# Designs tried in a protein design chat: VHH binders against o75319. Part 124

Target 1, 181 residues: o75319
Amino acid sequence: GNHIPERWKDYLPVGQRMPGTRFIAFKVPLQKSFEKKLAPEECFSPLDLFNKIREQNEELGLIIDLTYTQRYYKPEDLPETVPYLKIFTVGHQVPDDETIFKFKHAVNGFLKENKDNDKLIGVHCTHGLNRTGYLICRYLIDVEGVRPDDAIELFNRCRGHCLERQNYIEDLQNGPIRKNW

## First folded at step 9 (VHH)

Design A26 (framework vhh_4orz_3)
Fold by OpenDDE, second read of step 10:
Structure A26 (fold): chain B 181 residues (1-181), chain A 119 residues (1-119)
Amino acid sequence: as target 1 above (181 residues)
Amino acid sequence: EVQLVESGGGLVQAGGSLRLFCAASGFTFDDYSMAWLRQAPGKRREWVALINSGGETDYADSVKDRFTISRDNAKNTVSLQMNSLKPEDTAIYFCARQDWDYSEGFDYWGQGTQVTVSS
């Protein structure tokens, strides 16, 4: 169905680029069919996403979609020049090692292929906060060696919202490093 | 110039313990995750243990609960405490710096130190 996700309206559509990284987080854009249920100022479509990114003088080079559904928008709604990767990620629980690995692999691949540009990795779940924040932070911690609190603080500041899920926060702060291969 | 120098290897009996050391220089040590790798005769190099800048650790299943990786950022060292050693642990052990710009996930490693576990 075309139900607007719970609390979706409460979150900023797009965060800021995370300094020192190629990451930018945003909430899920909604295809046109959802617009009838939204006020004009609440609308956030795939097109709106790209417009907002451009307003920040940035360019998306990859979109990683972590939602566990395909009802929100279609890859066809995106420009052909921007790769789209779906990683089905269940909400409210810490992503499993396979999911973490898939995310790391995708990010690593992108960075290898995009050394000659400054395009961003756009990551989103439903709200672009908890799942998104966890995986980005997990990458920074495990791959880049960033201290957990620093990673979390950086993400929160740039997203404009703080990670909310305690199990995610605790895993990032106190959980083990996940295998990178 | 980045340098990693391993030490502490040797011959030990099965069930024994050994502690490896790695001295790092030429880079901001506390900014990087460090790892221990090993290569047994006729086998591919394999990941053994990893520690990030925050001190979080991970281990290969084969060494979990037997090996402990640690680091001292003040001394630019990383260590591997190996307990309950098995003949299967016989290998050249390498200290490595993690960098995902490289295909193997590591950009620098030392010459290695030989660990031999006799039955």
Scores: ipSAE 0.008, ipTM 0.225, lowest interface PAE 11.0, mean pLDDT 93
Fold by ESMFold2-Fast, scan of step 9:
Structure A26 (fold): chain B 181 residues (1-181), chain A 119 residues (1-119)
Amino acid sequence: as target 1 above (181 residues)
Amino acid sequence: EVQLVESGGGLVQAGGSLRLFCAASGFTFDDYSMAWLRQAPGKRREWVALINSGGETDYADSVKDRFTISRDNAKNTVSLQMNSLKPEDTAIYFCARQDWDYSEGFDYWGQGTQVTVSS
């Protein structure tokens, strides 16, 4: 389908690097076929993503795509030098333990292989907000020992938008730590 | 309380037409994408048509050029015009509100309306 996702235009394309981490969050880039439905200033293609990251003096080393679809853009639309990982993440409900584990494993693997550089892990769902913010914050809380409220505040500030799903926020603040595979 | 109420289903012969209606209440209708999905006996529910808040439409390949989805924001109604109906279109048709953040998911559903197409 080539329809623009609901409320996609309401969100900033790319946030800022989360200080003290390798994470940067953004909304889903839309391939060229979507541009017929967008004003020039609304366009956010894969090329636009890399241009905006470069403008912040940052470099992507991995993209983690959490959307439950392949319709927005193809891995072939990305530079071949940047690894792409798809984790089909069901939205609305809190991501399940298997999804959380896959995300943590991918992040840990990237960090081990990229100790000698400062490249970023780019994470997105449709809006770069709820699934994206949940999984990044869950990683910071469970793996790095960050206090839940601090992780959420850091994400909200750097993304430029606050997590909106109350069930996600509640799980981050009060839910169990997922340290087991 | 969010409510979606379908109407317009019935029995028609192959090649005929039906128009389905969905009356929505309990939320700001204009802010949401609305969809029609269908479920045939013994099969999984499948998406048929979608209309977003801006009026853009999208269709499953199986119904493209035969079905037309539309909305009337003043009346909080979404409609599905079904032309050139085929026996394989026989199903219960559901009106659904798309989750704004999870575009492959739907957070509210109607009770459904039966469409039966005779050969």
Scores: ipSAE 0.661, ipTM 0.819, lowest interface PAE 1.2, mean pLDDT 93

Design A27 (framework vhh_4orz_3)
Fold by ESMFold2-Fast, scan of step 9:
Structure A27 (fold): chain B 181 residues (1-181), chain A 119 residues (1-119)
Amino acid sequence: as target 1 above (181 residues)
Amino acid sequence: EVQLVESGGGLVQAGGSLRLFCAASGFTFDDYSMAWLRQAPGKRREWVALIRSGGETDYADSVKDRFTISRDNAKNTVSLQMNSLKPEDTAIYFCARQDWDYSEGFDYWGQGTQVTVSS
């Protein structure tokens, strides 16, 4: 249905590129059917997403959609030039190893194929915060060797909102490193 | 588009049984966890039972071993079998859809069905 997700309006639409990485995080874009429930300044469609990325002088090369639903927008609402990957990720619980591995595989593949450009990997869940922040930070910790607190601080600063789910934060800080092979 | 319609409520004597039904439409039923919640007069709405997409179930301590939640994915229905009913079970019972995407609560609710248990 076209009910606005709980607290969706509370979050900035798009964060900033995370320096030293190819990641940018944002909240879920909402297709045209949701616009009747939004003021003009609250609208954040797939088109609005690309306009905001361009305003930051950035370009998306991949969108990874972590929502456990297809009701917010369709892949067909995105430009054909930008690959779209759906990884169904249940909210509230720490993503399982299969989900973490799929995310790492997609990121590694994109980086290999985009060595000669500076295009970004756009990552979102519903709010672009908890699942999104967890998987980005998990990648930085496990693959890039970033310290957990540094990864979390970098994500929080660039997203403009702090990771909220304590179980996600605890897993990042104290959980095991997930092998990416 | 999403609709949840409860039925099966009524008046029953303490120690009796009732079976509640929820007919769901307007979404891919198999993809969602479904729940029953209840609200007694002047009290907050409380969770009673949950059934996940894969068939796993959870129950509130107050109803464990007395209530059974089940689903029929072919018919888009979720049911609550209530046995050994107590006066404390008197409430309006609501069918709800769990939003896996934001797993803090329920995104759609039915209008409820009244269950009254006499002592």
Scores: ipSAE 0.015, ipTM 0.274, lowest interface PAE 6.4, mean pLDDT 88

Design A28 (framework vhh_4orz_3)
Fold by ESMFold2-Fast, scan of step 9:
Structure A28 (fold): chain B 181 residues (1-181), chain A 119 residues (1-119)
Amino acid sequence: as target 1 above (181 residues)
Amino acid sequence: EVQLVESGGGLVQAGGSLRLFCAASGFTFDDYSMAWLRQAPGKRREWVALIKSGGETDYADSVKDRFTISRDNAKNTVSLQMNSLKPEDTAIYFCARQDWDYSEGFDYWGQGTQVTVSS
């Protein structure tokens, strides 16, 4: 289906790079077939994503797509030079340990292969908020040793919207550290 | 246009059973988690049961072991089988579509179907 995700228009398309990290978060880009339901200023296609990243003087080196669907855009709509990774993540519940492990593995691999450049890891779910914010913060807490409240505040500030799901926030603040890599 | 239409409510005696149905249209049904919520007179709306797009289910403690949620993707329907009904299950029951990143958890609701359980 070509219906616009609920509240998708309520969120900023792209956040800012999270300082001290390689992460940038955004909402899901929508392929051309969705544009008939959008005003020109509301459009956010894969092309628009790369234009907005470039406008911030940043460059994407990896896109991690956390949506549990392929209806929003195709990997073929992205430049061939940017790797695309799909991690099917069921929403509204805290991502499971397997999903967390896959995310951490992908991020660690990217950072090892890109230590000599400043390219970003772009992460998105449908709104670029709850699943996206959870996995980025989980990485910062478990791998980088960032305090949970600091990771959440950094994400919220740079995304321009606060994490909304209390169960996600609770797990980040008080849940166990996942030692899976 | 997203539409959710509930049916199957009615009056039943304590200990009885009812099956609620929700007919969905206007979206790709199998891409979304679906839920049942209820609102009793003078109380807040509460979540009852959830079925994810992948088929996983979850239930509120108050209905666990008595209610079963299921879906039929070929018919775009979600159902709630309610067994061992109690007077405290009396409520309007709502079918809802879950938007995973929506702060309320649900972006579209049906009009509801009344369930009344007499003692």
Scores: ipSAE 0.013, ipTM 0.213, lowest interface PAE 7.7, mean pLDDT 88

Design A29 (framework vhh_4orz_3)
Fold by ESMFold2-Fast, scan of step 9:
Structure A29 (fold): chain B 181 residues (1-181), chain A 119 residues (1-119)
Amino acid sequence: as target 1 above (181 residues)
Amino acid sequence: EVQLVESGGGLVQAGGSLRLFCAASGFTFDDYSMAWLRQAPGKRREWVALIHSGGETDYADSVKDRFTISRDNAKNTVSLQMNSLKPEDTAIYFCARQDWDYSEGFDYWGQGTQVTVSS
């Protein structure tokens, strides 16, 4: 039980805030039951996530969990002050239009309700890279009018790792703008 | 070590029924969705049925209303009840573990069990 996700240790726990946006990306936090398979310096619990965000002088206002599982941590492991949204997103496949719409709606709602603060939208999948990077970049391209190559470069730089899935990159660069938001 | 072992395949007449079993070991069975796929000679493997960790089920259009997938978490077993079998159902049937978070859906497979439907 509670096996560590493949390659999870290969990625930085938390990226940097993406300048000009409210986004910050990270890999999935792992609840206490996973710590038996981790050295102390490898642990990245929900508590560790919030400590690392605070160390960057940032504050989370929303977490969007894109994993296709509930086994890594529970919403109850998060502070009551931070809303949690689950969007079950299949790994390796480009997210479908319904998933893209749900993501855009959540982001737009958060931004309207948080005009008077600078709180961040934290987005993660298992590695905080492909599904996470795709949906953030898709939002920037479709809603904010950012050029695809600029969105991808910004995400890669701030996450500290480059998007790995060629199908995701190809859809961002050459795919249609999704109008359902 | 993850192991998936299928059984229950055989020869059956069109209109008949068979029940396939898959015995799983080496992982926490309750945490994973389990699937049945099949491969006919000269064709690609196709997905047949899925049962989620929570018990929800999904079926390919070709087998809807004829096949039923079920699981017994106490015994680490997934089963496929096949009714109203057709010659087109002739294939090797594979049990697979599904982890949509790790890979392209399936990370471990059994060796398969042959189902032959004659008419």
Scores: ipSAE 0.016, ipTM 0.254, lowest interface PAE 6.0, mean pLDDT 88

Design A3 (framework vhh_4orz_3)
Fold by OpenDDE, second read of step 10:
Structure A3 (fold): chain B 181 residues (1-181), chain A 119 residues (1-119)
Amino acid sequence: as target 1 above (181 residues)
Amino acid sequence: EVQLVESGGGLVQAGGSLRLFCAASGFTFNDYSMAWLRQAPGKRREWVALITSGGETDYADSVKDRFTISRDNAKNTVSLQMNSLKPEDTAIYFCARQDWDYSEGFDYWGQGTQVTVSS
């Protein structure tokens, strides 16, 4: 069935662009079949995502989906002009090195190909918080040399919610740098 | 009622192969991602392989290129082909329904099937 993800309603649909980066985080948009279970003001569809991004005077250039399921929405629900990338990311545990590498590779590829514009990398998991925040922060720390606490604070502030999982926070703060190649 | 029943476990020598099966019932099978988990003695349960409803697959680094997960939507079954088995693969293997609408990530799993790899 089309169950609304647990606590999905508790999170802001879309965060703010992270200053100095091309990242923006959001919770998973839900396809139309979920709307019957939501109040109108709670609805957040793929279309709503793009509308909200536009309201911020931004444009998405890539969507990275970190969820394991395709039940929430389909790539076909997105504009053809915006590439969609699926990176399977297990929840509740620190992403493995392969997942981290895939994410970094995707981001670097995008940045290389999009030097002539200011389009954003939209990243989401279910809530657009823990997995999303970890990988974005991991990138900032490992690739851009940002201090872990600064990365975390920046993400939290821009997302409008704080990373919740202690294992993610601890790994970001004290964990080893992961290889970038 | 959701049911997941694992089979195919057993004793195998290192370097050998084994194929696990899972029979699913009680839900719309095609709508869910399915996974294999395992729990070794004294260790926490870990995910091994996942296959989405669309047939996309993912594997733990420890089993990549050795294990293959597949599904038959017509029969409501999930399989795990395990090749080049190692003693470290010894564990109880569980078939699990992946559902990220739940905080645990999995909402149902079977009783498991024992896999023992001897040196």
Scores: ipSAE 0.038, ipTM 0.469, lowest interface PAE 2.7, mean pLDDT 93
Fold by ESMFold2-Fast, scan of step 9:
Parts: structure tokens; C-alpha cells; sequence
Structure A3 (fold): chain B 181 residues (1-181), chain A 119 residues (1-119)
């Protein structure tokens, strides 16, 4: 399927680094085959992603791809120097505990290996919003001890768009802390 | 409140044509991608065709050049024109609304309409 994902053009390509963390969120990059359907100013390829991160004086050390597809771009479209991790994450419903654990494990591993640098963990789903925001906020709440509303506000401000799925917001605010197993 | 109702299924001979319709209600139809999926006896449900809110279309390889998906936003209807039908197209055809944020998922489904292609 080469169709542009619904509402993809409505969102900023890349947010800002979330201060006090190593996270940066963005929408899914689209490989060259999609560019015929986009105006030049709408294009956001894997190359465009790295250019925009560089323009913010930041550097990616890991990409976590939460989409449930490989149709948008392939890992080989990314620089070989940046690790790529795929976590197939079912949208609509709140991510399950296994998915949350995989995300936490990947983040903890990256931070341990990158304690002597300031490289970022780039996280995306289709829009870089709901699954992305949920998992980043879940990590901040459960591992870093951030208050739920503070985590959500920080994500919303830095992404430039607010989490939209009410069930995700409800789980972050009132759900149980998921232990880091 | 969201409702999807399919119609147009039936029995047709190989090489024939059918047009399926899906009437949608209870949501802002113009804001969503709509899809047709099918399920043959003993097989998994498979995606057939999709049309975005902007009118961009996409098709499974098995139906390319034979099926055409379209939408009428004034009537909240999505249609599937099926030409050059083959016995292997026999299935229950479902209209579905694509989740806007989870493009691989569908959040609402119709009850389906049976298509049977003979010989």
C-alpha cells in the first residue's frame, strides 16, 4: 500500500527534545515512493528526519518504530550508524504490558550504553502522537517517577500536538504503575 | 452510534460484475478512510481495497485492475465495483472504517454481504 496515512499531513514532522529526558518524538517518515503524492514542503523522508534533528543541534542514537507495518520506510533507508528497533504496537487499545516492557527495556539499554553522550531516542508511530506519547509518558511515570499530568504536559508541549486518545490519557493518569520487569 | 450497512452482494457467474454499497452513519464520514475486506470459508479475513478521505485509493494485488473503490461524501456511501469476477473472489465482503491513527486497524465493521461466484 502506497497511500498516504490518514491525517499524516496534519502533524508537525518532528517535535522538540523533551527537556530532562533523551526522548524526541516524530511522525513516521515516508520513503521516496510517497513523494509523488506530496508537495515539496510536505515531504518527510528518513533523510529529512535526520536533517531536521541536526537543525535542532541534536543527534539520534536510536529509533524505536511503533508502527504495525513496514510499508512506510525500511530500516535500510536509515543510516547504518543509528540502531533501529521495531516494536509492533497495536493502536486504538492501550499498549499491553509486554509492549510496555519491551519499550522500557530498549530505553534502559540505550541509556546504559550512552551514559557518556547526549544522543537521543527517537520514537514514532504513524503520527508520533498516541502510541508514541503513551509509551514515552508511561516510561517517565513508571521509571523516572514523573507525575502523570506533568509527563503528559511535557510530551504535548514538546511534540506540538496533544495526545488525543482519551483511554490512553485515562490510563496514564489513573492506571496502575507497570513494574519494570 | 456508528453504523455501516453493506448491500449489493449476490450470486454471479465467473467473468461477471457486482457493485457493493456501504451506507455509513453516526460519524463525520468525510474525515475517515474506508475499506472493503473479505473472508472466504476457512480463510483469514483479507484486505481488498481502501479509499482515503482525500479520495486516494489502494488495492490488494489479487484484485488490482478488476475492482474499483469509490465514495460519495454527500450520501455517506462507499462502493466497490467488482469486474471480471473469479470463483476465488467468493467471500463475505465487509465494509470497515479505518482507525485514523492506527492505519492497520479498523474500528467499526458492517455485518457483511455474501458474494458467490459460480463455475
Amino acid sequence: as target 1 above (181 residues)
Amino acid sequence: EVQLVESGGGLVQAGGSLRLFCAASGFTFNDYSMAWLRQAPGKRREWVALITSGGETDYADSVKDRFTISRDNAKNTVSLQMNSLKPEDTAIYFCARQDWDYSEGFDYWGQGTQVTVSS
Scores: ipSAE 0.743, ipTM 0.865, lowest interface PAE 1.1, mean pLDDT 94

Design A30 (framework vhh_4orz_3)
Fold by OpenDDE, second read of step 10:
Structure A30 (fold): chain B 181 residues (1-181), chain A 119 residues (1-119)
Amino acid sequence: as target 1 above (181 residues)
Amino acid sequence: EVQLVESGGGLVQAGGSLRLFCAASGFTFDDYSMAWLRQAPGKRREWVALIYSGGETDYADSVKDRFTISRDNAKNTVSLQMNSLKPEDTAIYFCARQDWDYSEGFDYWGQGTQVTVSS
């Protein structure tokens, strides 16, 4: 169906590049079939995503989709030049070790293959906030050795919205480091 | 109208097997991840198994390697094969459509089917 995600309109479409990283977070773009339910200024399509990224003088090199459904947009809606990776990520609960590993592996693979450019890793869930923020922060904490509060603050500032889920925040702040294999 | 109708529940002895079915209608089935949930007496509803729209599966630790979730997109059905059943598996089992547009993570589920495992 074409049901607009709850509270989807409340979030900025695209955040800012996180300084010192290759990450940028955004909410899920919606395919054309959703536009009839949106005001023109509310529309955010895959095409709009790329336009907004370009407006920031950035370029996407990878999109990591953390949503659970495929109803929002199709990979075919994206430029062929930008790889698309789906990591089905359960909402409202701390991602499991396998999900975390998949994310880290994808990021590390991208960085290894893209040392010669400055293309960004675009990450989104439905709102591009909680799941997205957790996994990005988890990576920064576990792999880059960033202090949890610093990672969270950086993400929040750049996304333009703060992580909302207390269990995510608590896990980032006090949870164990996950294996980096 | 979205409808989910569970079937296949019943009484089984410990160590036995049971297969649950869910018939879905009223939506584009292959766009959604589907799940089985269960609620035991006096306990909260819990997640049992998920099958993603892409076909990948996930299981709660308590049922891993015993339960298998599958789907048939041509028939709009979800199944749950339950092997090596334990008394602890006794619950009402619900077929649910996963949708993060809703706070609970699921927007529709059926009336449920009772599974009782005797010791």
Scores: ipSAE 0.032, ipTM 0.356, lowest interface PAE 4.1, mean pLDDT 92
Fold by ESMFold2-Fast, scan of step 9:
Structure A30 (fold): chain B 181 residues (1-181), chain A 119 residues (1-119)
Amino acid sequence: as target 1 above (181 residues)
Amino acid sequence: EVQLVESGGGLVQAGGSLRLFCAASGFTFDDYSMAWLRQAPGKRREWVALIYSGGETDYADSVKDRFTISRDNAKNTVSLQMNSLKPEDTAIYFCARQDWDYSEGFDYWGQGTQVTVSS
């Protein structure tokens, strides 16, 4: 079925670029088949995503999809000019080290290949909040040396919603730095 | 505290029916999708049926047209009506609350209720 995710309507579609970074977070876009269950103002398709990014005078260079499903939209629904990377990320629990490493590798690769432009890394899970916020903050803390509280505040402010999973917040604030293995 | 308590399991002959109940407490029931999963001996738990907060339902192919999931928000109860039962439906049946942020996962489970179908 193509039922909309629980609480999906409660969150802003797209946040703002996180200043000093190449990250922008958003909730999962829903393909056209979901629109019959949405009011016009609630629609957020892949096309709507790119229109909203453009309205902010930004450009996506990579989408990282952290959802554990492929039912919400297909990579074919995205412009050919924007690479799409799927990292199946188990929610509820703190992402495991393998998932964290995959995310870091993807970000580092993008930044290396995009030194000559200012394109953004778009990151989403279902709500663009918990898994998304965790992995972005984990990257900022572990790789860029940002203080945990500063990373979380930056994400919350730019996303327009605060990280809600206490175990994720606690791991970011007090957990170990994840190093390469 | 979140609690899910199943009831209604038992022994039934092939072709028979059973109705399972799950009483939920400790959270705002109306805000969550609820599911039934089952686990046969030596196998992983598998999803059977899901009812969304809005009342829409999904079913595993193996139980379509035989099982019906429903909810009563006033009583904080989710039910599974099981018709045309087969020996392969024998399993422990679990009530679970879908994680709101991770729709493919479940964050709370009941203890389960045994369903045994003989022929």
Scores: ipSAE 0.586, ipTM 0.782, lowest interface PAE 1.5, mean pLDDT 93

Design A31 (framework vhh_4orz_3)
Fold by ESMFold2-Fast, scan of step 9:
Structure A31 (fold): chain B 181 residues (1-181), chain A 119 residues (1-119)
Amino acid sequence: as target 1 above (181 residues)
Amino acid sequence: EVQLVESGGGLVQAGGSLRLFCAASGFTFDDYSMAWLRQAPGKRREWVALIWSGGETDYADSVKDRFTISRDNAKNTVSLQMNSLKPEDTAIYFCARQDWDYSEGFDYWGQGTQVTVSS
């Protein structure tokens, strides 16, 4: 499957670091085989991702890939110095508790091991929007005690696009806090 | 509200042809990939064909070269032309809208139309 995901071109490649956190969100990078279907200015490869992060004077220390496929790029396309974590996350429905727990555990582990630096946790799904925004906001609400509306506003502002799935937004605003497992 | 309504199913003899139609309403049809899936008696639902918003098509190996998916954006319809039908093609055929944000899933489905191929 070498087809570019629907609406992928409609979203900014990389958002900005979320102030007060170690998170940065982006859309899925596409390996070289997709570039024949893209204009030069539309390309966003794994290499392009790292170049854009560097342009913001930031450095990635971990990539969390939430897509339910491996067709877009391979871990081998990333620098050996940056850990890669795959969490196969079913879209459309609110992520289940197991997925939320895996995400929280990965973030907590990274923060504990990276106390002496300012490296970022890069998070992406297909568009870097709904699954990405949900899990980042869920972490901020449940672990950091951020108010739901404040977490959502912070994500939307820094990503440059608003969360679009109403069921995700509703769960963040009114759903239960998922306690540490 | 999103609605997908299938038509064109029926009984046909092996080697025959059928054309299925799906009428879509309640959304901007041009912006979505559309698919046909089928569920044979006693089996899991399987994907058959997909047409992307830009018009590119993909097919399951079992139907490649026999089935053709197409769309008419002016009429908000997606069609499936089925040629050289086999008894193994007997199934309920569902029209589905691909989830734009989760390409591996479908967010809306029709009720299905029965296709029966006699030997």
Scores: ipSAE 0.697, ipTM 0.842, lowest interface PAE 1.0, mean pLDDT 94
Fold by OpenDDE, second read of step 10:
Structure A31 (fold): chain B 181 residues (1-181), chain A 119 residues (1-119)
Amino acid sequence: as target 1 above (181 residues)
Amino acid sequence: EVQLVESGGGLVQAGGSLRLFCAASGFTFDDYSMAWLRQAPGKRREWVALIWSGGETDYADSVKDRFTISRDNAKNTVSLQMNSLKPEDTAIYFCARQDWDYSEGFDYWGQGTQVTVSS
């Protein structure tokens, strides 16, 4: 039951804040039960997440979890001061309009409520790359009017890894703008 | 050991209904999304329905509004209610545990149960 996600070790645990945004992407933190299968330097727990964010002189104001499963960590493992939002997001396929809407709504709500601070929106899926990158870029493109290539480049640079899935990239570059309602 | 055991398959006439069951064991059931897959003769295995750990559901276009996936976390079971069955629904149906960390999107599935819809 506590299998380490495939290729999970290959990805940087935490990216950098995306300049001009409140977004930061990271791979899924793993609860303590996973540590038995990891070298000490490979461990990345919810606590480690917050420590790494702090090391960047940042503070998380919201965590958006896009994973399908709840086996990686529990919301109770997070500080009570940081709200946790689960958006079940299907992997390997372009998120549907409902998922996109949920994400956008969550982000907009956060921004509205957090105008007086500079807290970040932490977004993750399993690897914190494809699903995470798509939705962040989708938001930047649809809501902020950023050029698709610019959004993708910005995300890739800040995450330290490039979006891998061609269908996501193609949809971001050539797909229709999704309604912001 | 993770085990998934399907049941409920059989022969049914077109327009009929059938309910499949899957008994899960060997893992924390409520932490995982579960799915039904099917494989028709000479065709690739295809996704049919998914139920997230949170209870949300999704369906392939081909079965939408006809099939309903549900789960009982107390019993560690997943069910697939199939209504308005068509001959093209004939296949072996598999219960599967969702895990996107695997290339197939699922890490475990059962032996399957045969569903045959006659015209």
Scores: ipSAE 0.020, ipTM 0.319, lowest interface PAE 5.5, mean pLDDT 92

Design A32 (framework vhh_4orz_3)
Fold by ESMFold2-Fast, scan of step 9:
Structure A32 (fold): chain B 181 residues (1-181), chain A 119 residues (1-119)
Amino acid sequence: as target 1 above (181 residues)
Amino acid sequence: EVQLVESGGGLVQAGGSLRLFCAASGFTFDDYSMAWLRQAPGKRREWVALIDSGGETDYADSVKDRFTISRDNAKNTVSLQMNSLKPEDTAIYFCARQDWDYSEGFDYWGQGTQVTVSS
């Protein structure tokens, strides 16, 4: 059971803050029980996540976990000062409107409560790419009015990896604006 | 359409060996981790062995050193070599495809093949 997720090692642990936003994307941290299958330089625990964010001179104020499992790490592995939100999101299909609404609501709530600081919203799925990139870009397009191609380019550049799922890209570029307000 | 078809199950005496096969079709086999799981009578389904797209393997402690998982990408086949079988290995064995980008688990399953180990 403590399998390293497929292709997990192929992705950068943490991207850069997306300029003009409070978002930072990363791949799923893996608790200590996974480390016996990793070289020291491959380890990316919850502690490693916070160390890498700090190395960028940034601070996390919220983690949104989009994985469909709770096996990789527990909320208890995170500092008590950082809220953790789980939104169970299956991949492959474009996230449904309820999932999109939950994500938007969480982001808007965080921004309202954190207007006096510069803390980041950390978002991850397994690889920190497809589900993560889709929901961040969907937020930027629907709420912030960013042009779809600009949102996708910004995410790809800052994450260091391009969104891979064509149906996600198609929905972002040509799909309807989800008015959750 | 994704299809996984298991074969090779049967009756074997304790201490014997058996080799299971899974024929996969309907997807790019080389891109996916493949696994074997089993369900013993009255028990929950449990994971047994996994082989990733790169050929790296992992095993449940209960079968480590006795079972070997392998894949043949040219034939779209994953196999499980089972040695030193015990009555406790009696179960229906399922082939499964794992997709970390969907549910962080197993997306598709075969119908299973019965393995019965007599004492």
Scores: ipSAE 0.233, ipTM 0.582, lowest interface PAE 2.9, mean pLDDT 91

